# Ledger of designs, part 339: VH-VL binders against o27280

Target 1, 266 residues: o27280
Amino acid sequence: MDSMNVPEVLEIKRIVEESESVKTFIFSWDFRREVRPGQFVMVWDFRDEKPMSVSLIDPVRSEIGISIRRVGEFTDRVHGLSEGDLLGIRGPYGRGFELMGRDILLVGGGIGMAPLAALADEATARGMRVDALVAARTADELLFLDRLEAAGVNISTCTDDGSCGFKGFAHERLLTLEENHDMAAVCGPEPMMFQVMRILDERDVPAQLSLERYMKCAVGICGQCCLDDTGFRVCAEGPVFWSQELSRVREFGRYRRDPAGRRVPW

## First folded at step 15 (VH-VL)

Design ca41 (framework fv_cemiplimab)
Fold by ESMFold2-Fast, scan of step 15:
Structure ca41 (fold): chain C 266 residues (1-266), chain A 118 residues (1-118), chain B 107 residues (1-107)
Amino acid sequence: as target 1 above (266 residues)
Amino acid sequence: EVQLLESGGVLVQPGGSLRLSCAASGFTFSDHGMTWVRQAPGKGLEWVSSISGSGEWIYFADSVKGRFTISRDNSKNTLYLQMNSLKGEDTAVYYCTRGDYSWPFDYWGQGTLVTVSS
Amino acid sequence: DIQMTQSPSSLSASVGDSITITCRASRKISNYLNWYQQKPGKAPNLLIYEASTLQSGVPSRFSGSGSGTDFTLTIRTLQPEDFATYYCQQSLSTPYTFGPGTVVDFR
């Protein structure tokens, strides 16, 4: 009997190098354990366990993918692995994105494109029109462009340094895009998401935003993942939240808390 | 109470460089984004640059991109504006303000005058 | 860039008057608009944010209204210290832009 609380040891079937710092690890998956875009899994390298968003969901091939950015000792070790090596996976955990309407907008920054790439696959499979705004600091950090193009997604890019597409930030690029959408999904650094959310709010587009900090716990709910609202700490489910929920949270886009409860500014 | 005190404004020649400082007190500096706003003599307010609490998220007006750098030292409660390749059009009183994309510009310093002329 | 305009560019008023200043954005900005007051020779101070929320410590005679593209600042029962220049500023997106200002002069 499968249990989300026990890691299953899975063989790395394929590795895709997305950029110098990002790789997607692909595993065979039994879809009796349902997985939705926006959910995450706990990845165990037999020393440490870290949460990672699901970036590929392919029931036809019976595969799941997780995209990992190299940012510390755990991710450095995982990046050193090869096809045929083993990792422990448990989950999925968290709330996924909800699709609605016919025309959707995806806005992703850096590794935040990972869960959005999975969502794009599902949306296009349903016959939806998908526009994606892919943002990064430089052209080399833009992720999933080939995959999105293969899926039939209409792509806009922006880079802070102007090395690809619009020179500037995601919210500035979004302001120049005139298309109306039935919904939006947003994932990336919180300062980007905060500013994108304001533009979507002005357009009256319901938005769902995925927060990385809600993946710190095994179940996505814990003291380390709490939000302040007018001086009150709350624990919330995640990682996906509606914009109407986040607009009431004073810390969103401004600061987060470390394990000791200390404020860490963005 | 919240206090912001700018310094560094002087007369500089066209093409020159200057660094402005803003000393902050009365609040947890690192919890707030900061902004520079300028005002040319007899003219209105013009946003120059904003920086997030950590210093990692930085925005500039097109008129100063590539010439100005904004930075902060949270251990010293100080905001900086490094101004390079100065033009006559940069002549203005430069105000330090508390606020960024997530917070209104709610407190302002007294300003420091930068004059770019021979 | 989002262009901000203000009307009138200047007005003359007497103590005790009620005055209204208008601000218009070149595109819809929801309620992401702030109002500032600048007295002669002094730094600006925040009066109102999010179109209608009064900043702490600001007298209740100041009020803001509007949404989308059209906004108003109202000062009821004008006091001597209210003779100043007033600026609106959009906070929807960088680059942040201010209106050209409205000068409120003593009549």
Scores: ipSAE 0.823, ipTM 0.918, lowest interface PAE 0.9, mean pLDDT 89

Design ca42 (framework fv_cemiplimab)
Fold by ESMFold2-Fast, scan of step 15:
Structure ca42 (fold): chain C 266 residues (1-266), chain A 118 residues (1-118), chain B 107 residues (1-107)
Amino acid sequence: as target 1 above (266 residues)
Amino acid sequence: EVQLLESGGVLVQPGGSLRLSCAASGFTFNDYGMTWVRQAPGKGLEWVSSISGSGEWIYFADSVKGRFTISRDNSKNTLYLQMNSLKGEDTAVYYCTRGDYSWPFDYWGQGTLVTVSS
Amino acid sequence: DIQMTQSPSSLSASVGDSITITCRASRKISNYLNWYQQKPGKAPNLLIYEASTLQSGVPSRFSGSGSGTDFTLTIRTLQPEDFATYYCQQSLSTPYTFGPGTVVDFR
């Protein structure tokens, strides 16, 4: 729709400090413009515009939340804002997650847990059984554990340094979890997602993976969403892809491309 | 032609330290993860450590965690293995190989022998 | 850890023979299995990856098959340069693990 392409200037109603580097910005939202988990919005600070996944979808309170990690100039400016300040929000955009079956697995790494937290809320509200594997480098970087616990999610954690839960990586922890899921949703750094995808593939669990670098394709900006040459040409709309689609992309988990098309290794 | 050349293997006493190097040529070094694999005399192959193309994703075998560190200098096309608190059980030929979680170990260097003995 | 076993531990063969080496994983690994050849005094060489895909430059007499837990490497019409030790390796997950090796000696 036309209304989705015009930024709406919204007041920051509440800011939640998720960690040292992550904040969730909460806005009033008119749910006549529907939002689903896995979709993103364009956040405009009146200077630059960046895609951000929706991490909270609350139609009862008429609110959405957008979780932002401090990683550069734009996010540093946004982190400097206070409750009452204004941001432009445009969207939602992109292909969201599709819920299937009764038992689902969520695997999130770092800020990738943000869109999965919204998905967990919807899945538990539908009466689904949700297992979440939450991965981070350290205990302080684990996100949304309290929200997941409050929603009734079965939580497993892993940290690279062993400061919380399993000592090791998400894919290593996943090998020790049971194999009875109807689907999985995965979001995090591509090296984590690549290795998790192999294990889910072995288990014949259909997986949906969310890739930040393909968000601009959904809004018609194609320069940053290049696929490796696999013998077919597809203009995929992200950010969520099925594992069957990603298994045909040789660059997934190995390298990405900068705006000039040069390879940037993971 | 892909070529990997290890160096640094010597006799070292238990508890000592040693750094191995692997010089890579014939391919775009940054596009590939790299791995160290070792082989004790008369024994089979044992994976030691892998590092991603950027150097940010690192994995270790439990037998070497906390004692060994893997690193790379992409400007010099060189892979390193820093070995600390060496034990007799670390005695092996150490091979540099191209590959990590995303690519098979498809090219191997000649190996460099590390002997840990008193 | 995923344990890998190979059989036989050694075999004797003549040039022109066809031989089969087996590899078993302690859990299902789909097709995430590689085969390596190591000639005496030399570094290993990749023969096959993803259970059945032949590495570029490897002779077509080598073939791999299997999925899940059971895998085979077959060498048809054995050549003098094929007398070596062969290793399987699972690539499903870290820590990566190798089989103990199968020694192929001349008769």
Scores: ipSAE 0.825, ipTM 0.919, lowest interface PAE 0.9, mean pLDDT 90

Design ca43 (framework fv_cemiplimab)
Fold by ESMFold2-Fast, scan of step 15:
Structure ca43 (fold): chain C 266 residues (1-266), chain A 118 residues (1-118), chain B 107 residues (1-107)
Amino acid sequence: as target 1 above (266 residues)
Amino acid sequence: EVQLLESGGVLVQPGGSLRLSCAASGFTFGDYGMTWVRQAPGKGLEWVSSISGSGEWIYFADSVKGRFTISRDNSKNTLYLQMNSLKGEDTAVYYCTRGDYSWPFDYWGQGTLVTVSS
Amino acid sequence: DIQMTQSPSSLSASVGDSITITCRASRKISNYLNWYQQKPGKAPNLLIYEASTLQSGVPSRFSGSGSGTDFTLTIRTLQPEDFATYYCQQSLSTPYTFGPGTVVDFR
C-alpha cells in the first residue's frame, strides 16, 4: 500500500474558521484510500511536513477535512493560505478509533476535538448515542459545537476560566456527569487525558485515547517512542491506544522524550 | 538524597502579600510536578496548589483561587507561591512537596510558618 | 469536592498491638488513595500510594487495602516510633482533599 505514502498535491477546496486560532482545510479525496476517524495525514507545505488528524470524513461529497491550530511557524504559514492554494497530503496513517456498544462518551480538549468530531459523525451515523464533553481554556476556544449539535450529539462544555459552561477542567466536569457509557474516546493535552482516564477507570468505562506524539512513529519518522519501556509495540500501534494499554506506559501524562531521549515534562 | 527547603514565612498584616520559595535538590527538578500543602495550627492538611513539571498545568484550591499564584524556575530548581490579599485564615505552616496529578506527594520539606494577624 | 472522613479521630494502643484506621470517600475513587504519617513537629511522609502500594523504605508492618469508597491502613506489631497522626488523601481529582487525621497515642 505504497500509494498511501506518495505525497499528493491537493488544492484547498474550502476553509472553515472553527475559531480565531483553528481552521479546517477541506480537500477532495479519493475514497479508494480508506480513512477512518482517529487517523491522520502528513501535511506538507513544501518546506516542512507535520502530522494532522483528519477532522472531517465525507464520502458523499468526496471530501476530507484537516483542522489545524495556529501554534508555530508551520501552522502560521498554512493559516496564511487561501482557497485554491496547494498543500501536499499523504496518508492516511495510524490506527483509528474502534466503535463498540450503544453509548459513547467523547472528551476533547482544544484541538483534540478535531479527530473526535469525525468520530461523532460516524457514531451518530451508526445510530449510537453520543455524549460529548468539550473542554477549552476559554469560550472562544471551544471547537465544533455547531457541528456536534447538528449531528445530534448531547453536548456539555467546560472552560478553565468559566466563560462557558462548567468552570474548571475536563476531569472535574466529568465527575459531575455520572453516566455509564459502553466506551469513551479522549483526545487533548496529555495531562487532561491522564486525569480523565482515571475517572473513566473508576467507572470501568473502556477508553481509547489519541496521542499526537505517536503519529510520527506510526509513519516511521520518529524514534523517540521506541525508547519507551513498552518499546516497539507503542511505536507500531499509535496514535490511538486503549486505556488498559496506556495504564502500563509510565510516560503517559507525565513526560515525553526529545530526539536525544531526554525527558520533557508536561 | 531528595531535599526540599521552604523559606519566606513571616508575620504579615491582613491584606498583605508574601512570596514563599522552595529550594529542591537531589533529583531532576523539572521531571516532577510540585505541590504546596498547608496546615493551620492544630488542624489537618489542606492542599493549596499544584504545578506540572513544565509549569503549564496549574491547579488551585477554591480557598486561594484568584489570590495565590504558583510558579517554578527549573533552571534554579525552585518552586514559588505568591500569596496576595492574605487573610487570617491563611495562617498555617506551608509545606513544599514533590508531586502533582501524576505522582504522589512523596517528599516534603520542613515547612515555613506564615502568620496573618491584625 | 470529594469529602474524606477518618475513623477513629484518635486511638491509644500498646507496643505490639495491631491497629486499623479507616478512611471513607464521599464518592468512588477506585484505588486513588494515599496514606501519610506525620510525627509531632515534623513534616508528613508518604506511607502508601494507590491504596495498597508501600512507599520505598516504609516498614512492612504498614499495609493498605480497599477500593471505591472504603479504605483501611493497618499497622501490625505497633512500634514506639509509630506515634503519629495518619492522614488519607484522595488522588482521583482536583481539588485534592485530605481526611481530618487520626492521632495514634502510645501508653
Scores: ipSAE 0.808, ipTM 0.910, lowest interface PAE 0.9, mean pLDDT 89

Design ca44 (framework fv_cemiplimab)
Fold by ESMFold2-Fast, scan of step 15:
Parts: structure tokens; sequence; C-alpha cells
Structure ca44 (fold): chain C 266 residues (1-266), chain A 118 residues (1-118), chain B 107 residues (1-107)
């Protein structure tokens, strides 16, 4: 009964601790408002509102999950909540991932694995072969490994410090994986996504990349998503873009902009 | 005009430490990743390390991992290379260059010679 | 690691000649290849990036071509200042690797 543009106040049904810094908040959801992997919702704690990717989509239980990393005032407050507490949710918003072919590669870095976990569930349910490369700085920051394994996903890991799996970065690990895929989906820090995109480009694998900074543009906050030289309508098209679209964007992987429009380097 | 100026190259004993600096001017320093490339006497170019514009994304050649650290001070437009546990094989001219994973190594400094010898 | 090789290791040429230098990668790197020139006692300078894009300020007698594993640098109507060592470098992935260089010297 909620409108997409008005927050519905929902009770936190369950909280899953994914790591020391990441929690998944689970809510009952009316699937007359269909949600697709790659879409996000606006989460309102009655003071501030922030975009959060949907990390769990479960029509059987009538639930969605939203995974949140502790990085500032808003997320600190939300992490302090308990089962039974209330949050405002509106959405879903944005372009979701498109699934094509028989084989998909997922490349996720840190919290970027959250929207890809939801995508893995859908791809597996459709009978696709799913390979996932899960990357993080340390083993403690690898997310959703048990969930991916339970779904039948073929998992590779890498950590910058070598504490789990390949010692090195996602793009370096990807070079050692010589598998052909019909498509790929990538989500994580832009420097990781930029370097992964180059390798997928070399392999001629069409890739979809999810950029967190374009989530607000999808709800009409266009000034935060200005691109220097593209001319395409970022406010209507994000957060998921095809690699061909992103190859036209000079700032991708190099810098973003603060609220004043100043360049902030990666 | 874009200018890069390295300093700090000297003769060092094996096992010693040295910090190289690169002063940048003529461009917005933090818009660009930076790289160190070295060249042993009479030999070719070898990539050593790269650092992103913010300093958060850092890459090293296997030959220097665990011994060298790269850093930058964007308020001073300066790139650094801290070299520890120096070996004879580290003897080279060290070049500072603008570029990283997202940009070609398009401007180079004049280089600074590091000699590791007893 | 992606290994880079260059051919020839050296060549002798005269002013006015046209020369071609070849670079080969141990695996496909699309067009993620750069070419550098280094004059004796000087720092390298970028000539070409993304296999075929000429760096601003570089004379039009320089050109690059190729994709995948095989690349060429061509210098048309060689000038005295072109006697130098030329290096290719792959930019697909860390660790970044250079070719061993091609010395272009007097005939």
Amino acid sequence: as target 1 above (266 residues)
Amino acid sequence: EVQLLESGGVLVQPGGSLRLSCAASGFTFDDYGMTWVRQAPGKGLEWVSSISGSGEWIYFADSVKGRFTISRDNSKNTLYLQMNSLKGEDTAVYYCTRGDYSWPFDYWGQGTLVTVSS
Amino acid sequence: DIQMTQSPSSLSASVGDSITITCRASRKISNYLNWYQQKPGKAPNLLIYEASTLQSGVPSRFSGSGSGTDFTLTIRTLQPEDFATYYCQQSLSTPYTFGPGTVVDFR
C-alpha cells in the first residue's frame, strides 16, 4: 500500500551480522512492488535518508534484505538498531541487472557483493552457471561466501593481504581465471571495477557495472551525478550501466564529485 | 607546463634505507595517479610501484613487495618512495612519472640515481 | 605476469629511412599498449598510448598499430633526434611490464 515516493515505516524482522562492519536488515515486503537485483531503496532513520542496494529478494518468505556497512553517522545509528525497531523504506529505484546467456561471472568488492548476492540467487534460480570472484582487503571483509556456496555458485576469492585465497587484487586474480562467460556483473570500488572492466573488454565479455554514486540520481537528485563529457541521462539510467556506456566516461575510476561539485580522487 | 623533479638518490650500503621524493607542478596533482619506474645501468625499464590520486590504491612489483612503500602528500604536490632492506639489484635510476591504472605514464622526471654497494 | 618482447633488439638506420619495431605480448591485451622513446642519458617520453593514439606534441611521423598480442611502432622519414631506444609497455594489468627495448642507431 505504500507509494514508491513515500517512505513506508517497516519493522526490522531480522538482523544478520555479515561481518564486524556489515549487517543485513530484513523486512517483510509486498511483492506487488516488484524488486529486481541491482535496484536500491531509500532507507530513512527519521533523521537522514540514504540509498541502499537490495541484497536479498525472497518472494517465498515475502522478504527483502538490505546490507549496510558502518561508515558514518547514519550507518552507525542504523547499526545500533535491534529487531523490532522501525525504519522508513521507499522504492525500489534504478535500473536492475539484466541476465543474458547461460554463464555469468560476478565480480564483487567488499559491500559491492551485496547487490551481486541477490543477482546470484536469481541467476541460479534461472538455471545459469554462476562463477563469483569475491574480493576484499582482508578475509574478514569477504561477504556472502556461505550464501553463495548454498546457492551452488562456483567461488574464487582474493584478498589484498593474502589472508584468504589469492593474494592480490580482483583484476590480477581474474587474469588467472581463463573461463569464457556470456556476461559479467561487477560491483565494488571504482578502481577495482575500472581494472576488471579492462580485462572483460579484452575477453569481449559484455559487463554490467553498478555505481553507488548514481543511486541518488535515479530518484531525481541529478546535481550529484554530473558527468564531464558523456551527455547521456545519468539520472534516469543508473546505477547499473553496460561497460560500453561507461567507457565514454572520463571520470569513471579516477574521481567523483562532492556536493559542491569539486573533484574527489579515488 | 607539467614538471616532475626527483631527489634523494645517493650511495647506500646493502641492507640500508632511503626515501626518494618527487615534486610535481603544472597540473592538479590529486587528479592523477603517480608511478615509480626504475632502470638499472645499461638495462631496460622496470615498473616499481603505482599509487592512485587519493593514495588509497597502491600496487607494487613483486621484486620490491614488503621492502618498498609508496606514498603521496597532495597538500605538498609530492610523491615518495621509501626503500628499505636495499639490495645490489635495486641499483638504478628511479623515475617519477604521472599515471597509474587509469592514465598512461605521460610525463617523466629526469630521474635520480640510487647506488647500492659496499 | 604478462611478458613483453620486442623485435629487433637493435637496428641501424639512416636519416630519411622508414623503420618498424614490433612488440609481442605473452597474452592478449586488446589495445592496452603504450610506446615510449628514450634518448641516451635522458628520461623516457610517451609517444603512443592505447596502441595507436599519438600523444600530444609528438610528430606525425610516429604511428602505432596492432591489437591483441602483436603491435608495431612505425617511424616515417627518420630524423636525427629519433635515434633512441624504444620501449613498449602493457597497460592491461598490474604488474605493468615493459619490453626489453629496441635500439635505433646510426648506419
Scores: ipSAE 0.819, ipTM 0.916, lowest interface PAE 0.9, mean pLDDT 90

Design ca45 (framework fv_cemiplimab)
Fold by ESMFold2-Fast, scan of step 15:
Structure ca45 (fold): chain C 266 residues (1-266), chain A 118 residues (1-118), chain B 107 residues (1-107)
Amino acid sequence: as target 1 above (266 residues)
Amino acid sequence: EVQLLESGGVLVQPGGSLRLSCAASGFTFTDYGMTWVRQAPGKGLEWVSSISGSGEWIYFADSVKGRFTISRDNSKNTLYLQMNSLKGEDTAVYYCTRGDYSWPFDYWGQGTLVTVSS
Amino acid sequence: DIQMTQSPSSLSASVGDSITITCRASRKISNYLNWYQQKPGKAPNLLIYEASTLQSGVPSRFSGSGSGTDFTLTIRTLQPEDFATYYCQQSLSTPYTFGPGTVVDFR
């Protein structure tokens, strides 16, 4: 659709400061254009365009939220904007998460909690039991804890430095949590997701994992969408993939590709 | 042909410091995580530390946390282990291995002996 | 930590024998288990990964089986070069842990 492919210039209605490095930008949204958790939009600051996951889907207020971490020139400029300023938004794009069963585990690292926060809202609205493992380097970098708590989510935390919750990595914390789940959704750095996936595999829990590097494939830009060493093209229809699909990809968790197609290690 | 060559193992006083190096060749170094495994004289194998291909994802055994630092220089195809506050219990042959969370420890160097004694 | 145990701690065998070494994890690790061989004075060598996948170049007389907590390494028709110490190692999660080893000695 043209309406999905042409950026619409929208006013920033509200900005929520999630942490020192993360802000959520909230826009009015016409829900005749459906948005699902796990989908992303292209954000245009009138110089560059970048894919960003949708972190809030609120049909009651007719709003969507987009959470952005400050990591480079584009995101630094966007972080400098104020309520009332304008951004171009097009989309949504990509394969969203699928909800099945009664119980879901969410495992998020850093900004990866953004799409999972939207998923938590939908899962709780459906009456599912939601357990979330929220991981970050430090307590100050844990995201959406108040929002998850307000939604009725059962929260476990871990930080590399031990400043909040379990001291250690998400996969190490997950081993101490022996609850059964009908499914899991995982989003964060690929090394975290790879190790979490092994533990979920041991438990026979089907998992969906969201990979940012495959977002461009969903909008017809195939620079980061390629055949892996095994010959399978698992990046088509991303960014969300089942763990069974990712088990075929030798590069998952090990390396990604730059714009020239060269390997960039994790 | 994959080769891993450790160096730096010597006799060190308790409380001392030592840096081990591992020179890698015969494969694309940056595509693989790397690991240090040690073996005390007459004892079994003990995992020490692993580092991802970029050097950004690092894991340590509890016995060495806060004392050892693992690093790599991908431009030189070299893995390092900086050992500080050495204890007698750190006496071991230290092996450099290719592999981490994403790959088995499929190639090992010959090892370098570190002795911590007065 | 996931604790690994091996049985027996040592065994004596003759060339041509078939031997079995067992490895047990203190908790379920699916098939995330590797087997290594170490000859006296030499570095370890990977034999098997993911419980049953034979490493390239390793003779077919070596085989691995098991899942969950209990694993076995079998060597059929033992050869002179197979007299060594064998270690299992869990690869499910950090901290990675090895079994204490099984010494296979000449009878």
Scores: ipSAE 0.802, ipTM 0.905, lowest interface PAE 1.0, mean pLDDT 89

Design ca46 (framework fv_cemiplimab)
Fold by ESMFold2-Fast, scan of step 15:
Structure ca46 (fold): chain C 266 residues (1-266), chain A 118 residues (1-118), chain B 107 residues (1-107)
Amino acid sequence: as target 1 above (266 residues)
Amino acid sequence: EVQLLESGGVLVQPGGSLRLSCAASGFTFSDYGMTWVRQAPGKGLEWVSSISGSNEWIYFADSVKGRFTISRDNSKNTLYLQMNSLKGEDTAVYYCTRGDYSWPFDYWGQGTLVTVSS
Amino acid sequence: DIQMTQSPSSLSASVGDSITITCRASRKISNYLNWYQQKPGKAPNLLIYEASTLQSGVPSRFSGSGSGTDFTLTIRTLQPEDFATYYCQQSLSTPYTFGPGTVVDFR
């Protein structure tokens, strides 16, 4: 529908500081436009537009939340905004997560916990048992722990430096956790997701992974395409893909492409 | 033709420091993670450390954590291993190899011998 | 850590023989296993990755099989240049670990 491709100017209703570098911006939302965990919106500050995952979906309060990490000029400007200021929002876009079975594992790294927090809310509301492995470089970069705990999620943490929970990487921690899950959802840096995917593959757990770089491809503004083992284009419906699809993509976890088509290593 | 050439191995006293280098050629260096693997005289292979193409993803064996640092200079096609607080147990031939979490260790250099002894 | 064991520790064979070397992981690793050959005084070289995929340039007499915890390397019609030490290595997770090696000697 045409209305989904035109930015709607929305007032920032509330801002939640998740960490020193991450804020969640909350907007009133008309749920006649359905939004699902794993989908994203295009956020427009009247100068630039960037894709951002939806991190809160609250039909009871008629609100959505968008969590943004401060990493560059656009995100620095958005972080400088206050409650009452305006942003353009268009969407939602992309394929969201699918839930199946009774027991789900969430594995999130850094800001990748944002779409998984929304998924955790839906999974718990459906009566699923939810285990979350929350990973970050340091303790202060772990996100949404209080929200996950309040939702009844079973939480495990790991940090690269050992400042909270297991000292090590997400995939190393995952090896020490329960193996019995009906599905998994994974979001974070591609090297983390690649290594986590191998362990889930060994356990024969179907997994869905969310890739930020395919958000632009899903909207049709990306000049690059993901290629499979045969050199043909893969489905660009993203950002959420099944692990069996990504296992065929040689670029996944190794490198991405810049606008000129050159390899950029992870 | 992929080539890896290690250098820097010498005799060092316990507690000393040493930096090993590995010069790479025949491929786009930054597209690949790199790894150091060592082999003590008459013993088997032991993984030491791996580094991703960008320098961002680094892994160490527990035996060397806090003492060794892995780094790379993609503009010079060179991999480094900075070895500090050396112990007798670190005596080994150190091999440079192409590969990390995302790629098998498919090409190996000839190795450079580090001896830690008085 | 994932521990790797190999059997036998050493094996004597003649040119023309077919031999098998086994590798066992302390936990399931799917097919995330590599095999390496090391000739005396030389660097290792990759023979097989992902349990059964032959590395480019490696003779077809080498083959790998297995999944989970138990893996085999087979060398059919053994040649003089095949007398070497063979190592398996798991690639499921850091820290990466090698088996102790199997020495293949002339009989």
Scores: ipSAE 0.817, ipTM 0.914, lowest interface PAE 0.9, mean pLDDT 89

Design ca47 (framework fv_cemiplimab)
Fold by ESMFold2-Fast, scan of step 15:
Structure ca47 (fold): chain C 266 residues (1-266), chain A 118 residues (1-118), chain B 107 residues (1-107)
Amino acid sequence: as target 1 above (266 residues)
Amino acid sequence: EVQLLESGGVLVQPGGSLRLSCAASGFTFSDYGMTWVRQAPGKGLEWVSSISGSYEWIYFADSVKGRFTISRDNSKNTLYLQMNSLKGEDTAVYYCTRGDYSWPFDYWGQGTLVTVSS
Amino acid sequence: DIQMTQSPSSLSASVGDSITITCRASRKISNYLNWYQQKPGKAPNLLIYEASTLQSGVPSRFSGSGSGTDFTLTIRTLQPEDFATYYCQQSLSTPYTFGPGTVVDFR
């Protein structure tokens, strides 16, 4: 609750290399502060602070994991750290995924598979049937396949270049997977999520979608990332939204905003 | 007022190459995905390719994959279609239209005729 | 690929008639269907998107209905400028596919 706003300096207990560009950093965690799949934490390297989704939630070992892709100065510095080094962590923040029904479809693109891996663990622990569609540009960018397999998840893959599984995009692969699900959870690039959402809408499957760009809004930093082009406020409690909510947001899947508030197309 | 103007259609021999252009005006070009749709003489409409506003999300019909490339120059408000290894079956009027996965094909240019023969 | 069919392939009508054109998808596409009009020698124009939403500037005599696999375009009180070819197009997924067209001829 209150302690969520005070950074704790935590030791990196273990580092798992998920791919050449993605690492999972594992920390001891006091589960008196409950963490749910879909929530994020603020990671502080004593210079900058960035939001990161929680990718592992393990109350038995008293551990959380945070998966980080190397994409800029902050993430490059964090990737240079070793086991035993320290990071500041505060949170968790944001609206997590809600589970309902008996079967769930997960659709993840790239690093978006990270929060969905945590959700897969919870869904399987609850006895749900879990199907996952894991999408990436190339085979080397597919994440968490071994972890999902170990959890008993039914896995389908697709790559844009055909290097693993179906050759094509997530929405094209999903169209060939004609099974009913009680719900879906989707995380990845917004154009992928937009097209996947249409297919789930056709199947009348309620979907939750996680939008990285709305994580700062959940900690009260901005009004701008919550506004569409008409000034209408959309995200008081992100980053996870129901598809019904996102269908009202004109910019979803089409464009985003830079720090100055200008439109940047997808 | 939204305007789209295609150019570049000519007679080309089989195996040849051609680049089509589409000049856009009357809207913020980069806010919209763009699409090429073709129509063979006396036949129906066939989707060819779509490109997102940032040009990072590109889709092709199977009939043109590996032979055609779609691109755009947002600073010039121009869409392109590079056509290689042309076949007689590619003979068609090529239309430029505004829209992609996120927007209907709401405005269309006049079309430019590509003939692959002789 | 999602295949689209239209019925009839052609019809003859008089000014003042009400006509219907049907479009069928090979699989369910919810309401992700667009209708286009193409007049002889001209480019297509968008009439209707999301199965039933009229494009700005399109006369109210045009209406679309349907969901899933079966869709209908209706033109009430046909006008001379309505003699054209009409195409449906699914927008659920790539590759985007058009129906073969319905020619509305003057009688």
Scores: ipSAE 0.776, ipTM 0.899, lowest interface PAE 1.1, mean pLDDT 89

